# Ledger of designs, part 36: VH-VL binders against Integrator complex subunit 8-like protein

Target 1, 198 residues: Integrator complex subunit 8-like protein, of Dictyostelium discoideum (Social amoeba) (q54vk3)
Amino acid sequence: MNKIFGVKIDSQQKKRQQSNKNLTVFNNGRYLIYIGDIHFDRKFHREALRYYLLGCGLETAFYSDPVKTSVTNSKYLTFLSRRIFDCFYFLRAPMQAIVVSQFFGNLNQTCLVSFKIIQEEYYQLDTNYFQYIWELPLLEILLTTFTKQKDLKKIYLINQIISNPIINENNHPDIRKNFIKNTKHNFWKAISSNYLLQ
Below, E stands for the ipSAE of ESMFold2; O stands for the ipSAE of OpenDDE; V2 stands for 0.75 times the mean of E and O plus 0.25 times the DockQ between their complexes.

## First folded at step 19 (VH-VL; framework fv_tocilizumab)

Design y4 (from q1 with heavy chain Y103F; at its last look DockQ between E and O 0.12; V2 from the best seeds 0.00; counts 0 for: pae E 2.03 > 2, placed apart)
Fold by ESMFold2, look of step 19:
Order: sequence, then C-alpha cells, then structure tokens
Structure y4 (fold): chain C 198 residues (1-198), chain A 120 residues (1-120), chain B 107 residues (1-107)
Amino acid sequence: as target 1 above (198 residues)
Amino acid sequence: QVQLQESGPGLVRPSQTLSLTCTVSGYSISSRYYWSWVRQPPGRGLEWIGYIYYRGSTYYNPSLKSRVTMLRDTSKNQFSLRLSSVTAADTAVYYCAREYDYFSDAFDIWGQGSLVTVSS
Amino acid sequence: DIQMTQSPSSLSASVGDRVTITCRASQSISDYLNWYQQKPGKAPKLLIYAASDLQSGVPSRFSGSGSGTDFTFTISSLQPEDIATYYCQQSWSTPYTFGQGTKVEIK
C-alpha cells in the first residue's frame, strides 16, 4: 500500500510494528493499535484509522501530563504515520494526508507524495488543515500551486502562515520549535476529535 | 551510511581565527536537519557551539556568539566553523554533529573530532 | 540557559552490577533528554533519546526513564565494554546543554 505513492516503510516504523506484535491483550492502547493493523491489512481504512487514533490516545492521554502527551502523541503518530497517511488518502481526506506526511521522517518523500496530491486535489484541499503545515517546503509548494491557479483566498491563507513571526526561521529557534511541537499536538487532537466520533 | 568528518589545522596561535570544515557524505546538508558544532576541552564536558540549518539560517550559543561564524558550501556538501580571537580556553576537540529533529532533537551522528590546540 | 546536573561524577562497579546515573534539569524539559556514551579518544555516541527510547543498535541492557526535571539512566548488567563517560543532554531549549559527565569504571 505504501508503494502506491513511492513511499516505503521506514526502519523505525517497522521496528515499532514488530514491538506491537509482542503486546498482550490486556494493554488496551497497544491492543487497539494491533487491531488497527488487522483492519488495515484487510483494507478497512476507516476502522483502522479509528483504532490507531484510539490506541494512541489511550497510550498517552490517560497517564501523562499535557507536555508528555504532546511529545508522546507525536512519537506514536510518527511510528504509524505511513499507515495513517494511507487511511486518510483512501478516505478521501487529502489535506489530512498531506499533514501526516510531515511525520514520515524523510522530507524528500514528504514533498514528493504531497506534491502529487496537491497537483491533483488543489481545488478541494480543506483549508481548516492549512494551519497544521510547518514544513516550509510544503508551504512553498502550496503557495506556488495556488498562485498558478489564481486562487486568491488560499494564497492569502498560506501567506498568513508563512509571514507569521512564530514560524520565521530568523527568530530564536525555540519559538519555531515550540510552534512545531504545539502544532503536532493540536493536529492530533483535531483528527482524534473528528474521526473517533464519525 | 551518513558520515561526518572534520578537517582543519590542529594548532592555532592566540588572537587568530580557528577554522574547521565538516564534510558530509551520504546525505545532502540542504535536504534536512540542523548541522552543529560541539566542542570538548581536554578532560572536560561538552559545549554546543551552534548550528547551520538546512535552509541556511544560523544560530550560535550566546556564550560564543560574538566570535562565531558558520557557513556552508552546498556544492561540496560541507559546513564550516570560524571562531575568532581565540585563547587557550578555546583548546578543545571540535566535533561536527547532525541534529535529528523528528523526535527529541538528539545528535544522532557525530564526526570523529578534531583537536585544536591554541598556544604560541 | 538550562543547567544539567549529573550524579555521581564517577562510579566503580563490578561486571554484572546494575548501574544507575541520575540527571536533573534546572527547569522542566518534558522528555527532551538524551544520553550519550563516550569512550576515551572517541566521539560521543547516542544511546537514548526522548528520555527512554533506545537508539538503533544499542544493547537492551541500557535504559532511561524520567520526565520533567528528574531523569535516570540504567545499565542493567554492566559489561567490560561499558567503561566510558556518560552524558545527559537537554534538547528542549537552545543553547543545548550537557551534564558534566559520569565516568563508569570496573572495580
């Protein structure tokens, strides 16, 4: 499935999958991720996504303070990122897939996969998820595409993000790094809210 | 796979500028990550000097900022450190290192280190 | 700047012993705490990132725990090749800072 976009399973993601196979049934969070993998292998992407999101939420939200939860959610989303990306793609949620591609651990693959989606789906990209793009190359791809298509509203939205002092690389690096940490956390909360209740 | 290697003179006189180059193989320094310099005085702990970002911006440890310049040559896949007005206190092993910024920003790849001695 | 305080500064233990090193940050750093091993004449080597996650190729006898300000690094069964100096390092805020190191030796 990951080969559809020329994306391969990252070595860290494979090691996480192998660790999940050693989980016991009574650990509900990791058990739910295992169930998600079963649904994913059967091409049941909505069910897989639900189990992945619920499993990661249980592993992090009930036993960690908010700061640990933010970092830990990013780690679990990164470990599952390629499978969650496929889930969003097949569920026809292309902007959410673009956001998740930022977790691949390979920026070249992120840009390659996202460029293809942007060229095919630019007219339908959900602007509510633009706020979750922190990789400047992706913002540049979006801006170039919307400029070519003369989509003035989307140009304005992307420019607001690019010009935001918080994301400016010339600021103190902690400002940008903290923005990225918070953005990852907020995206996790948004997709959990949207896709666990559908 | 990815390797970092420091090069430069091992002896520098006080008040001169030390200059080191890190050559990166197996990965383009313009593709991603923060590319850092870290130093270690003999028998002492480690001090982070600063980075050059894959997009070209730099940030330097405030303790050294007035004396530090970092540049890169993307065509040679190299980044460099210049430390001006050196004293004996700048004698150290200098390492280049990659910051892997997908998780906890750890230095996951290091060069072998280059000892620079400041003496007359 | 965030100060990192390691304890002890040195220790000596027998092969097979459990070794514990602590690291305290001057403010909360979440789990942005990394552990490095440095053998004499060599560059540091990343062992543990994000407080508790084992770097690829690192033996399972190494482990880390903690969050916030208090962190622990453990070697469950000390081996002769583990003679080294160990450093903690915070990556929460620039400038990144290291602990002063803990030298581990065999009795």
Scores: ipSAE 0.700, ipTM 0.846, lowest interface PAE 1.5, mean pLDDT 86
Fold by OpenDDE, look of step 19:
Structure y4 (fold): chain C 198 residues (1-198), chain A 120 residues (1-120), chain B 107 residues (1-107)
Amino acid sequence: as target 1 above (198 residues)
Amino acid sequence: QVQLQESGPGLVRPSQTLSLTCTVSGYSISSRYYWSWVRQPPGRGLEWIGYIYYRGSTYYNPSLKSRVTMLRDTSKNQFSLRLSSVTAADTAVYYCAREYDYFSDAFDIWGQGSLVTVSS
Amino acid sequence: DIQMTQSPSSLSASVGDRVTITCRASQSISDYLNWYQQKPGKAPKLLIYAASDLQSGVPSRFSGSGSGTDFTFTISSLQPEDIATYYCQQSWSTPYTFGQGTKVEIK
């Protein structure tokens, strides 16, 4: 019985996994989400986050091909994004929360919550996660805030991102879309590494 | 509720320009999403024509790129399709649709479609 | 361009039957596959997105599976109201492309 991350995958599920890999991953993911929810409700946000990320990661762990791991636009991840956002928020990881807010599927909401977080947790913003911001309105909010604060370093970093032709919406849309897909994937990898391996 | 509605002439002469407008209600086209055009010749499958992003950038199907122009009018909350040099092959039901990039770039909302016939 | 090949082109089944439609992409599209239902004289309706996610308001008898190049759409129990043409569509890369469609009829 191969335990992937402590979850017993039934051998019969393995055979079904060959034919319906997505369904099996989804079922296992649901279980992990459920466990995450239990922890979340108990206000164990770190533990909750781990299980949520494991749920996300199961889809990526089974596929060595980055293309197959692009489940970042699934309803599954959209649902999880809210909980993951809350986890980061409560864990006082505001920049991670801001990045995750981009998965809400509502740009206005993304901007509103991010603006609030930026104002409240300005000094806690980890610049290492700036690279995972792709929403231009969000970048503009960040830039405006950093400009107001006269934070030259952060201004520079955000300007570098904004000036990237890949982010520029006037450029070839396919380039931007591919960039966003890859950025999403890289973000999930990064946070999984940071929070699951610790 | 978000709704899309196509409008424009149902008949276009060969070599002329097909022009359609999609009016969006219940959501601002300046807020989010890719706003797409898809067509379907009678009794045939679906063909993606192109999209205009909420910020105005466009991308067209290479097969139609030379003839397609998409614009948006944010004041009217509309986006439009122009297809030049039409032939009988361009006879189709034309749909405008919202492409939701958070959901695998699926077309989650469609207009009812507008039949455009190319005939002399 | 990515070619999408659906199978079968048409099928007839009885009410209550399990219906399966397959879609194959000419190259890997990850899970960027959507399924639409189109009834006669109507616009396509999104049923499944991201290969397996059910659109809100869609009955649970509809499902999708697959990743990479091979995808499956399933109606677990065919109903009379399910008479339609079904299309798969890849959204991995532009230009977006559709399968040729599968016409589903009731016997």
Scores: ipSAE 0.475, ipTM 0.787, lowest interface PAE 1.5, mean pLDDT 86
ESMFold2 (binder alone), look of step 19: mean pLDDT 94; pTM 0.956
ESMFold2, look of step 20: ipSAE 0.622; ipTM 0.817
ESMFold2 (binder alone), look of step 20: mean pLDDT 94; pTM 0.955
OpenDDE, look of step 20: ipSAE 0.414; ipTM 0.764

Design y5 (from q1 with heavy chain S57T; at its last look DockQ between E and O 0.21; V2 from the best seeds 0.00; counts 0 for: placed apart)
Fold by OpenDDE, look of step 19:
Structure y5 (fold): chain C 198 residues (1-198), chain A 120 residues (1-120), chain B 107 residues (1-107)
Amino acid sequence: as target 1 above (198 residues)
Amino acid sequence: QVQLQESGPGLVRPSQTLSLTCTVSGYSISSRYYWSWVRQPPGRGLEWIGYIYYRGTTYYNPSLKSRVTMLRDTSKNQFSLRLSSVTAADTAVYYCAREYDYYSDAFDIWGQGSLVTVSS
Amino acid sequence: DIQMTQSPSSLSASVGDRVTITCRASQSISDYLNWYQQKPGKAPKLLIYAASDLQSGVPSRFSGSGSGTDFTFTISSLQPEDIATYYCQQSWSTPYTFGQGTKVEIK
């Protein structure tokens, strides 16, 4: 599998080092991200993912516990989303990758990569993560694919999500914004639980 | 380069309606942004008034909701603020700003501001 | 509404000094905090978004940190052109709210 997005996170983190002088290894999110990069380059994607999640978690809250159960820092997510995406991709966790693709900040890219993944990894899509899709175009891609495949169960699940007025972009934007924020938090919490605590 | 410019009367009588227009250049207001109004009374802090979404949906500060109306004119690439029943307390510099949802909903571009004085 | 408490209200420092401003939210706002610079007679200018990300074109002497409820804005080396009032702003939930501002002056 080829790297889809080979962004070196370390170089970006170095530019931010001026703000936090916390040199404690277990309390330094930037350091953990760096370690994640090392693992990633060595093709240890599971380990890389863990360190990325830990790094993000530490930057989002001041906890004494080095094992974070949630990630809410949007800035690091933006920078790390591509690496995390790749981790999930290489770990054969396509639905998690699709969810993370929503953090790319480019809907077209999100749809393109997700479409590819959906086509290639159709049977590996974990339906438990459908709830974390908020981009309507992405939902439509999923629906279309599942419809073509006559997968009634997945069609039903996607339709339930699409039918939620909160997901609809024509709904009140403030409600949608809040929903998305909460959904993001819940997603990262879920991932942290699954990949950091195990 | 994206620019925002406020325009409207600088003087409004009490009980009348304050009306301002923000003209956007270099960027379409029909793009995925929130277009906001913020005001600042002289010598005081900043107060968010509300926004109009690129799709036309509005949300106003509850403190001003009953008096505020925001509209957009896509043909002119403008959005406007109306504040009814003004009092001296509404005297402020009014700013239009672009709110970028990918930047943690920060106001990344501001107009120069327009002073509106409420006086008899 | 989320209340933003900014400290101090004003400060005076010498050129080259490190300046620190704090902002506290009445509830957790994650990293949805922005910092603005407003020079006299001018509109606010975005300096920091998402608590710690530097806006494009902003000098590196400006930085932000924090998450949840407590946030810090720092000027590593104060310059004469930095004379301004600085504001924090939460964007976690509407209505968006600002700190009361910190006036920064040069001694």
Scores: ipSAE 0.356, ipTM 0.760, lowest interface PAE 1.9, mean pLDDT 86
Fold by ESMFold2, look of step 19:
Structure y5 (fold): chain C 198 residues (1-198), chain A 120 residues (1-120), chain B 107 residues (1-107)
Amino acid sequence: as target 1 above (198 residues)
Amino acid sequence: QVQLQESGPGLVRPSQTLSLTCTVSGYSISSRYYWSWVRQPPGRGLEWIGYIYYRGTTYYNPSLKSRVTMLRDTSKNQFSLRLSSVTAADTAVYYCAREYDYYSDAFDIWGQGSLVTVSS
Amino acid sequence: DIQMTQSPSSLSASVGDRVTITCRASQSISDYLNWYQQKPGKAPKLLIYAASDLQSGVPSRFSGSGSGTDFTFTISSLQPEDIATYYCQQSWSTPYTFGQGTKVEIK
């Protein structure tokens, strides 16, 4: 896997003669996203996900450039979110799918699809991704579900997030808005690391 | 399609309270977004007054916050502006506007505006 | 408060001309810069958000660029219907603030 990405990344060195055109095409983030769509249409969800993450990673300097990350969020990731959600769903990564649903640009749909997943999969939700939930209604659904199921560990973790003054809707709006921006960036960094290494 | 419409008195006397209502159609103000007021004195630029959030909390421009109150009536799908102790400097066209907050926080939908004149 | 400075304050150009308006923020606002068109007697209309993204239904002759503190709005070929005042606005930090406006007229 790393060998495959190493070949594609290595083409960004300053000069290569015979394969340069093909390597620059493969290193173009937009082209990689298009390749992801081809794999997605063929139902190769892990391959699609990896191409989506690599493509968006290249567009953002792997989420280290905040301006490019903001552009990529508004231009690509919001629209790709439905496909990336499906990739995580079919790969049996339900908590990652729940996080991605927050990118849909439609809170009602976010809550609808996530409520269904939470009711079906609450016992297996990966707690490492709880930190990436910023939509207050979604935190409320999680808390209600874990409280009903008496899952004390998950109740504690969700309460730690809800009690954080940074996400409090009564706080200065800049604090919450900046937290959301950073949380989005950190999620994509984490997902890219986890799924491009595996 | 979502539409915003301002209503209220066009003339207010000095020291009184300016009151305006924005009626929203095509979308519930309690479903999402920030719902803002912006004003524009005649022939001059735009000033953001503040918002009411879809969850009901408010935030006001510090330059005005001592005189501003915003409320909502979710049963009528309306949000309102009250500006107390007005002077001639508060004469302006008042707009209600929606802030699209999924990524850029731009004002993507505006009402037609309502001129309020403060004069005696 | 973040101050937004537009230039020029007004301009006149012929139909078909390229028009450029600049906007400078008093501190970095990343790409949280929006452009509005306001025709006489009408409410502002969002044209560009996030510095460079066209709002749906906006003609492609409108464009924006920049990040940080310096931003540019361009009409590639001015049309008669583009007579308006144009405002930049930062959405990085509350209170949200607008530039003073640029009035665009046809010669």
Scores: ipSAE 0.687, ipTM 0.838, lowest interface PAE 1.6, mean pLDDT 86
ESMFold2 (binder alone), look of step 19: mean pLDDT 94; pTM 0.956

## First folded at step 20 (VH-VL; framework fv_tocilizumab)

Design z1 (from q1 with light chain W92F; at its last look DockQ between E and O 0.20; V2 from the best seeds 0.00; counts 0 for: pae O 2.3 > 2, placed apart)
Fold by ESMFold2, look of step 20:
Structure z1 (fold): chain C 198 residues (1-198), chain A 120 residues (1-120), chain B 107 residues (1-107)
Amino acid sequence: as target 1 above (198 residues)
Amino acid sequence: QVQLQESGPGLVRPSQTLSLTCTVSGYSISSRYYWSWVRQPPGRGLEWIGYIYYRGSTYYNPSLKSRVTMLRDTSKNQFSLRLSSVTAADTAVYYCAREYDYYSDAFDIWGQGSLVTVSS
Amino acid sequence: DIQMTQSPSSLSASVGDRVTITCRASQSISDYLNWYQQKPGKAPKLLIYAASDLQSGVPSRFSGSGSGTDFTFTISSLQPEDIATYYCQQSFSTPYTFGQGTKVEIK
């Protein structure tokens, strides 16, 4: 990811990623993630993505259990997010990459990387994935860009999301936190369905 | 390294307003996270008071909400607690703390604490 | 409000002993359970988040397990520097609530 965007991973995120790799060879789901890494290193991005999704799917009963999905999100998907981001970027799925950037654990980095994609790809962003943006600064970047480009359909869709009371930060905090948890769950379920069946 | 430091008067009289400030270094309070106050009466357990969000919204523990106000000064990188109409029951060590909200909502960084005594 | 109940309230153990503290929530909190260490006169320090994940820089002798309502915190081999009060805390829903604490002492 540094080659394209000049983004640096911090030491804490590297340490967590390394710890997971040291344990993966003895776990069936982790074995599939390891195979994904091999394909990724060879630049086989579709295959890498499929193995990542299959490995995490086994850990979550294919996203049917919200508790298992939450654990997998904190344990595996947050750490794999940069590789999955690259997979979507090179597969010409920029909106899915923007969604995945929200998992980086660094909001400034999320906005930096996604801003560049939005400026270059705004005209072809898949509106079916707009529902998976929960970071308000990212929604604001999208709205500003579509307003400047006068894309009335996308302006309308982003405004519908921003005006949604569920993500309003002034409501009960559990409402927004639960929405984010469910949105993460639904996103991974959707991309698993879309990319494992191909 | 991110650090939190409480400041304010150590003695407050009953019915007055308790006022504390948390100064944050090494990270901007407007960049991310929930910024909380937690208190601990001497020899007792911990009670969450409320937060101010990096975007400025607040939420307070319902048990205290009528008496609590939290504000921030982003130019000084500070957030503050005001607790009105204090009684002896409000005597406690007051901590400011950061809630890490990417996947756990745990309080990962704490200030050193400031004892506030309510007495006449 | 979710009530958190710790057991025991205090314990005394020898250096090298395995120490176990339990925490029970009044309703399911999934894995949103955190453990803190507080030494006398100091602020709490996060040891474990999400029931079982060690915070960076925390020694591996500390561990946590559980989900739902019943959680366990373990020190595999008690060290002199582990004398402290330990608190569980749920981060499942606001208001966030803490257990009453477990004071750990050396015999």
Scores: ipSAE 0.674, ipTM 0.835, lowest interface PAE 1.7, mean pLDDT 87
Fold by OpenDDE, look of step 20:
Structure z1 (fold): chain C 198 residues (1-198), chain A 120 residues (1-120), chain B 107 residues (1-107)
Amino acid sequence: as target 1 above (198 residues)
Amino acid sequence: QVQLQESGPGLVRPSQTLSLTCTVSGYSISSRYYWSWVRQPPGRGLEWIGYIYYRGSTYYNPSLKSRVTMLRDTSKNQFSLRLSSVTAADTAVYYCAREYDYYSDAFDIWGQGSLVTVSS
Amino acid sequence: DIQMTQSPSSLSASVGDRVTITCRASQSISDYLNWYQQKPGKAPKLLIYAASDLQSGVPSRFSGSGSGTDFTFTISSLQPEDIATYYCQQSFSTPYTFGQGTKVEIK
């Protein structure tokens, strides 16, 4: 079964992906990423995103090439996260971008880039994706911004998330770990459904 | 390239505290991941000791919890293991490792290991 | 704690042979299983993660399969450099636990 960001794609999703005439599916994740890059460079961000997501879904294939011994999994995934982030940004999906920024290899960088986006795009942040934020500093940035904007509804939503003991840094590390794991999976599943199946 | 290197005394007396430090290069321990200790007694299998999260929270193997303390020094890009009240059973090669958090939480990078012998 | 039972404890095979190692978990661990190679005097090296995903830089002759409680590690064509002890490890829940290892030798 193909996985997207570690999430197994169910048979129905796979069938739907296969039915998408606009996507050439190759059993080579790296190739798909390459195609994504081509689209990205051409400023076809939606197409790029699709290929990036497909590529990520074939993560096993990412490492199947015995010749490329020099690419660390971390660098590759970080790169993909960055590209996906950019795609969302250019597609005017800032909240999705913010969520993806959490996959960066540096929390400070995550906060910096997200802060900028939040400050510029706070009015169009999709609240449906708030649930996929697990970094407390990021939640705090959101909270601060919406407090300033006097958006009571979003403040409430964020406070609900922040108040979850699972997000608390003082919580049992294992609980947090599991929560993050599940949140990541759910996010990628949701994104795949929204952008690959449409 | 990310590298991990264990350092510390190779000999510890019974009832004393084993102390090891893992120095990480090429990556900041405050950026991401779980930083773990794993040990291997001579000729035996592997035992996970615990981890310290990049944010500083720790979790220890319940079998060792009462004796284990892990700390981090972000300024030195190091994390450490202390194991108190050691016995001969604690003789092992001690590895520090990075726990990759993207998929299956595998240990993707290991130190070379440091042999610690508990002997009077 | 989740117990990992690895089999066999040791095996000897010829170069080019297919080698299979199994690992059984005391409870379902989904696909949170990793395989490591450890050569003498060296640290373990990650080969397979998430039961079947090949780590970057690892030769394609290595593979993993399984889900739930039963897992299989395979070397499709054993090479001299593959002499090592192999370990499965569950990462489903803490404490993480390892199999007892399988020593692979060449005849």
Scores: ipSAE 0.277, ipTM 0.746, lowest interface PAE 2.3, mean pLDDT 86
ESMFold2 (binder alone), look of step 20: mean pLDDT 93; pTM 0.955

Design z2 (from q1 with heavy chain Y102S Y103L; at its last look DockQ between E and O 0.17; V2 from the best seeds 0.00; counts 0 for: pae E 7.1 > 2, placed apart)
Fold by ESMFold2, look of step 20:
Structure z2 (fold): chain C 198 residues (1-198), chain A 120 residues (1-120), chain B 107 residues (1-107)
Amino acid sequence: as target 1 above (198 residues)
Amino acid sequence: QVQLQESGPGLVRPSQTLSLTCTVSGYSISSRYYWSWVRQPPGRGLEWIGYIYYRGSTYYNPSLKSRVTMLRDTSKNQFSLRLSSVTAADTAVYYCAREYDSLSDAFDIWGQGSLVTVSS
Amino acid sequence: DIQMTQSPSSLSASVGDRVTITCRASQSISDYLNWYQQKPGKAPKLLIYAASDLQSGVPSRFSGSGSGTDFTFTISSLQPEDIATYYCQQSWSTPYTFGQGTKVEIK
């Protein structure tokens, strides 16, 4: 068996991997990310996302070192964040794109691109991904938008997140920093589960 | 290109307050990151003093907490350190530094350092 | 507070030698271990973060490994410009703490 992130490779795919005997590093996580870039350039966003997730998983030892995976997932999503953001946007997954925007490394850019998505796509934002927002300005944008639209269910969900004392910026930094680390890890688990199967 | 530069008096008398300012260029201190102070006594190792968060909250090393205050002036893009009731033990090179959460909370950018001597 | 212990405190090596510095944490810090280079009279410079990840623009002769409590920093082929003091630093929990430093010199 060859199992990656809960996804099993079928027998035909294993034959093709083994037949590439002259490509000694073809299944390296770095090379999978490069293959993702090739698909991205061809506008094959679903395949690009799949290769990015597989490549990052191999580079982070996702199943074999959970503590490393928590930290490493953050750095790989940061390095690929714009490409993964575009994949989600073009795959009609705007809430996932908003979550990924938090990895850009620039809060102003995060808020700019996410504000546009929220104003244009608020009615189709997947509430299952609300729990992965840790930047208070994004939560405020979401709350303001849903309040204007009188979307009581989404208002309730955002308020539950905002009221959580763990995200309070005045809390002890270890608590908030660990929450963010775990949130990043859990998001990556969620998108791997949802998008490596498709 | 982000740069950090410390400024302030190089000599402070015992029991007085040490005050330093870090001027940041090329990036707004209100946009992201933790903005930290780290000190290094002459010939010795490094000690983290604390940070001011991009949203304005602060956290201080418990060993210094009762004597340290950090503030910022976003209009000048500066953050500052005040250390009260100084003694000779507070003589050190003081660095401002940026803590980058995506780099495992490492300090990826440092100022040049400013030597502050506490002497009677 | 998490204590960080480096060894050796100093070393001398020839140009081209492999240099190894170890850092031990008083409790598990996962891979939240960073390495800095400080040349005389200058500020520290980040070389490695997350135990093994090379900072942008840092030569590939620098590397790091380890997790938990035991970490290793390596210069694969010492160059004259690598004369400096090297510090490990944990970023697992506040207060962040640094090792005592390792002074690297050329024989």
Scores: ipSAE 0.035, ipTM 0.626, lowest interface PAE 7.1, mean pLDDT 84
Fold by OpenDDE, look of step 20:
Structure z2 (fold): chain C 198 residues (1-198), chain A 120 residues (1-120), chain B 107 residues (1-107)
Amino acid sequence: as target 1 above (198 residues)
Amino acid sequence: QVQLQESGPGLVRPSQTLSLTCTVSGYSISSRYYWSWVRQPPGRGLEWIGYIYYRGSTYYNPSLKSRVTMLRDTSKNQFSLRLSSVTAADTAVYYCAREYDSLSDAFDIWGQGSLVTVSS
Amino acid sequence: DIQMTQSPSSLSASVGDRVTITCRASQSISDYLNWYQQKPGKAPKLLIYAASDLQSGVPSRFSGSGSGTDFTFTISSLQPEDIATYYCQQSWSTPYTFGQGTKVEIK
């Protein structure tokens, strides 16, 4: 079973992926990323995103070599996250982009880029993706923005998320770990379903 | 190449504290990963003791939590295990290992292990 | 705690034989199951992670399958160098737990 970001793609998803003539699943994550870059440069962001997602899924498997744990692998993943972020941004999927920004590995950077997006595109943030936010500062930015906009529904949703003790950094680190793990997996599963299978 | 090496006394008396240090080479322990301890009594299976996250937070096996302390020394690129009030049941080979979250939290790199015998 | 039940405890097979080890979790662990090889006097070595993903540098004769509660580890063609004890380990939730191990010998 092919895994994307640790999520097993079910047989049906595989069949659908195979039917998508345009996504030759190369057993080379780097190659897929390269193809993604080509599409990205051509401003075919949807296609780019597909290849990046596929590539990232494969790379997570390829970088399993403890010997090759060169700083390059983490940088590579960060790079991919940034490209994926850009794809979502250009596809006018700002909330997905915000979620992906959490993978940058730098909270300050995450907050800065997300802040800008939130300020500019608060009116089109898909609330379905609020559940995939685990960084408290990001939630606070969202809350502040929607409070200013007097969007009671979104305020309520965000408050529900913030109030979850699992997100609290003061919680047992293992609880947070598990929560983040699950959230990440669920997010990538959702994204894969939405963008690879369509 | 990332390498882990356990060091510490091989003999500990009952009721004393077992202390081991894992020295990591080739990678900074402050950069990533969960740095774990696993032990194996002679002829027995493996038991996870706990981890220290690269950010410094710790989590211990509940079965050992009251007796376990893990620390890190980023300046020396080391992390340590202390197990207090040891008994014969704590005799084991102690391994330090790297837990890799991107590999579904598998232990991808292990030290060679250090035998610690609890004996009077 | 999640209990891991590994079977069999030991097996003896001939070179070239297909070897199968099973591991059952007391609750669903999704695909957060890892397989390790431990040779005598050595540390465990990661072979399979995420139930079915082969660790880099590991021979292709090793494979894993399963999800949820039931998992299988397979050596497609047993080699002399494969003499070891194999362990499954769940990494779904802490505390992480291991199976009791399977000692693999060659006839």
Scores: ipSAE 0.467, ipTM 0.782, lowest interface PAE 1.4, mean pLDDT 87
ESMFold2 (binder alone), look of step 20: mean pLDDT 94; pTM 0.958

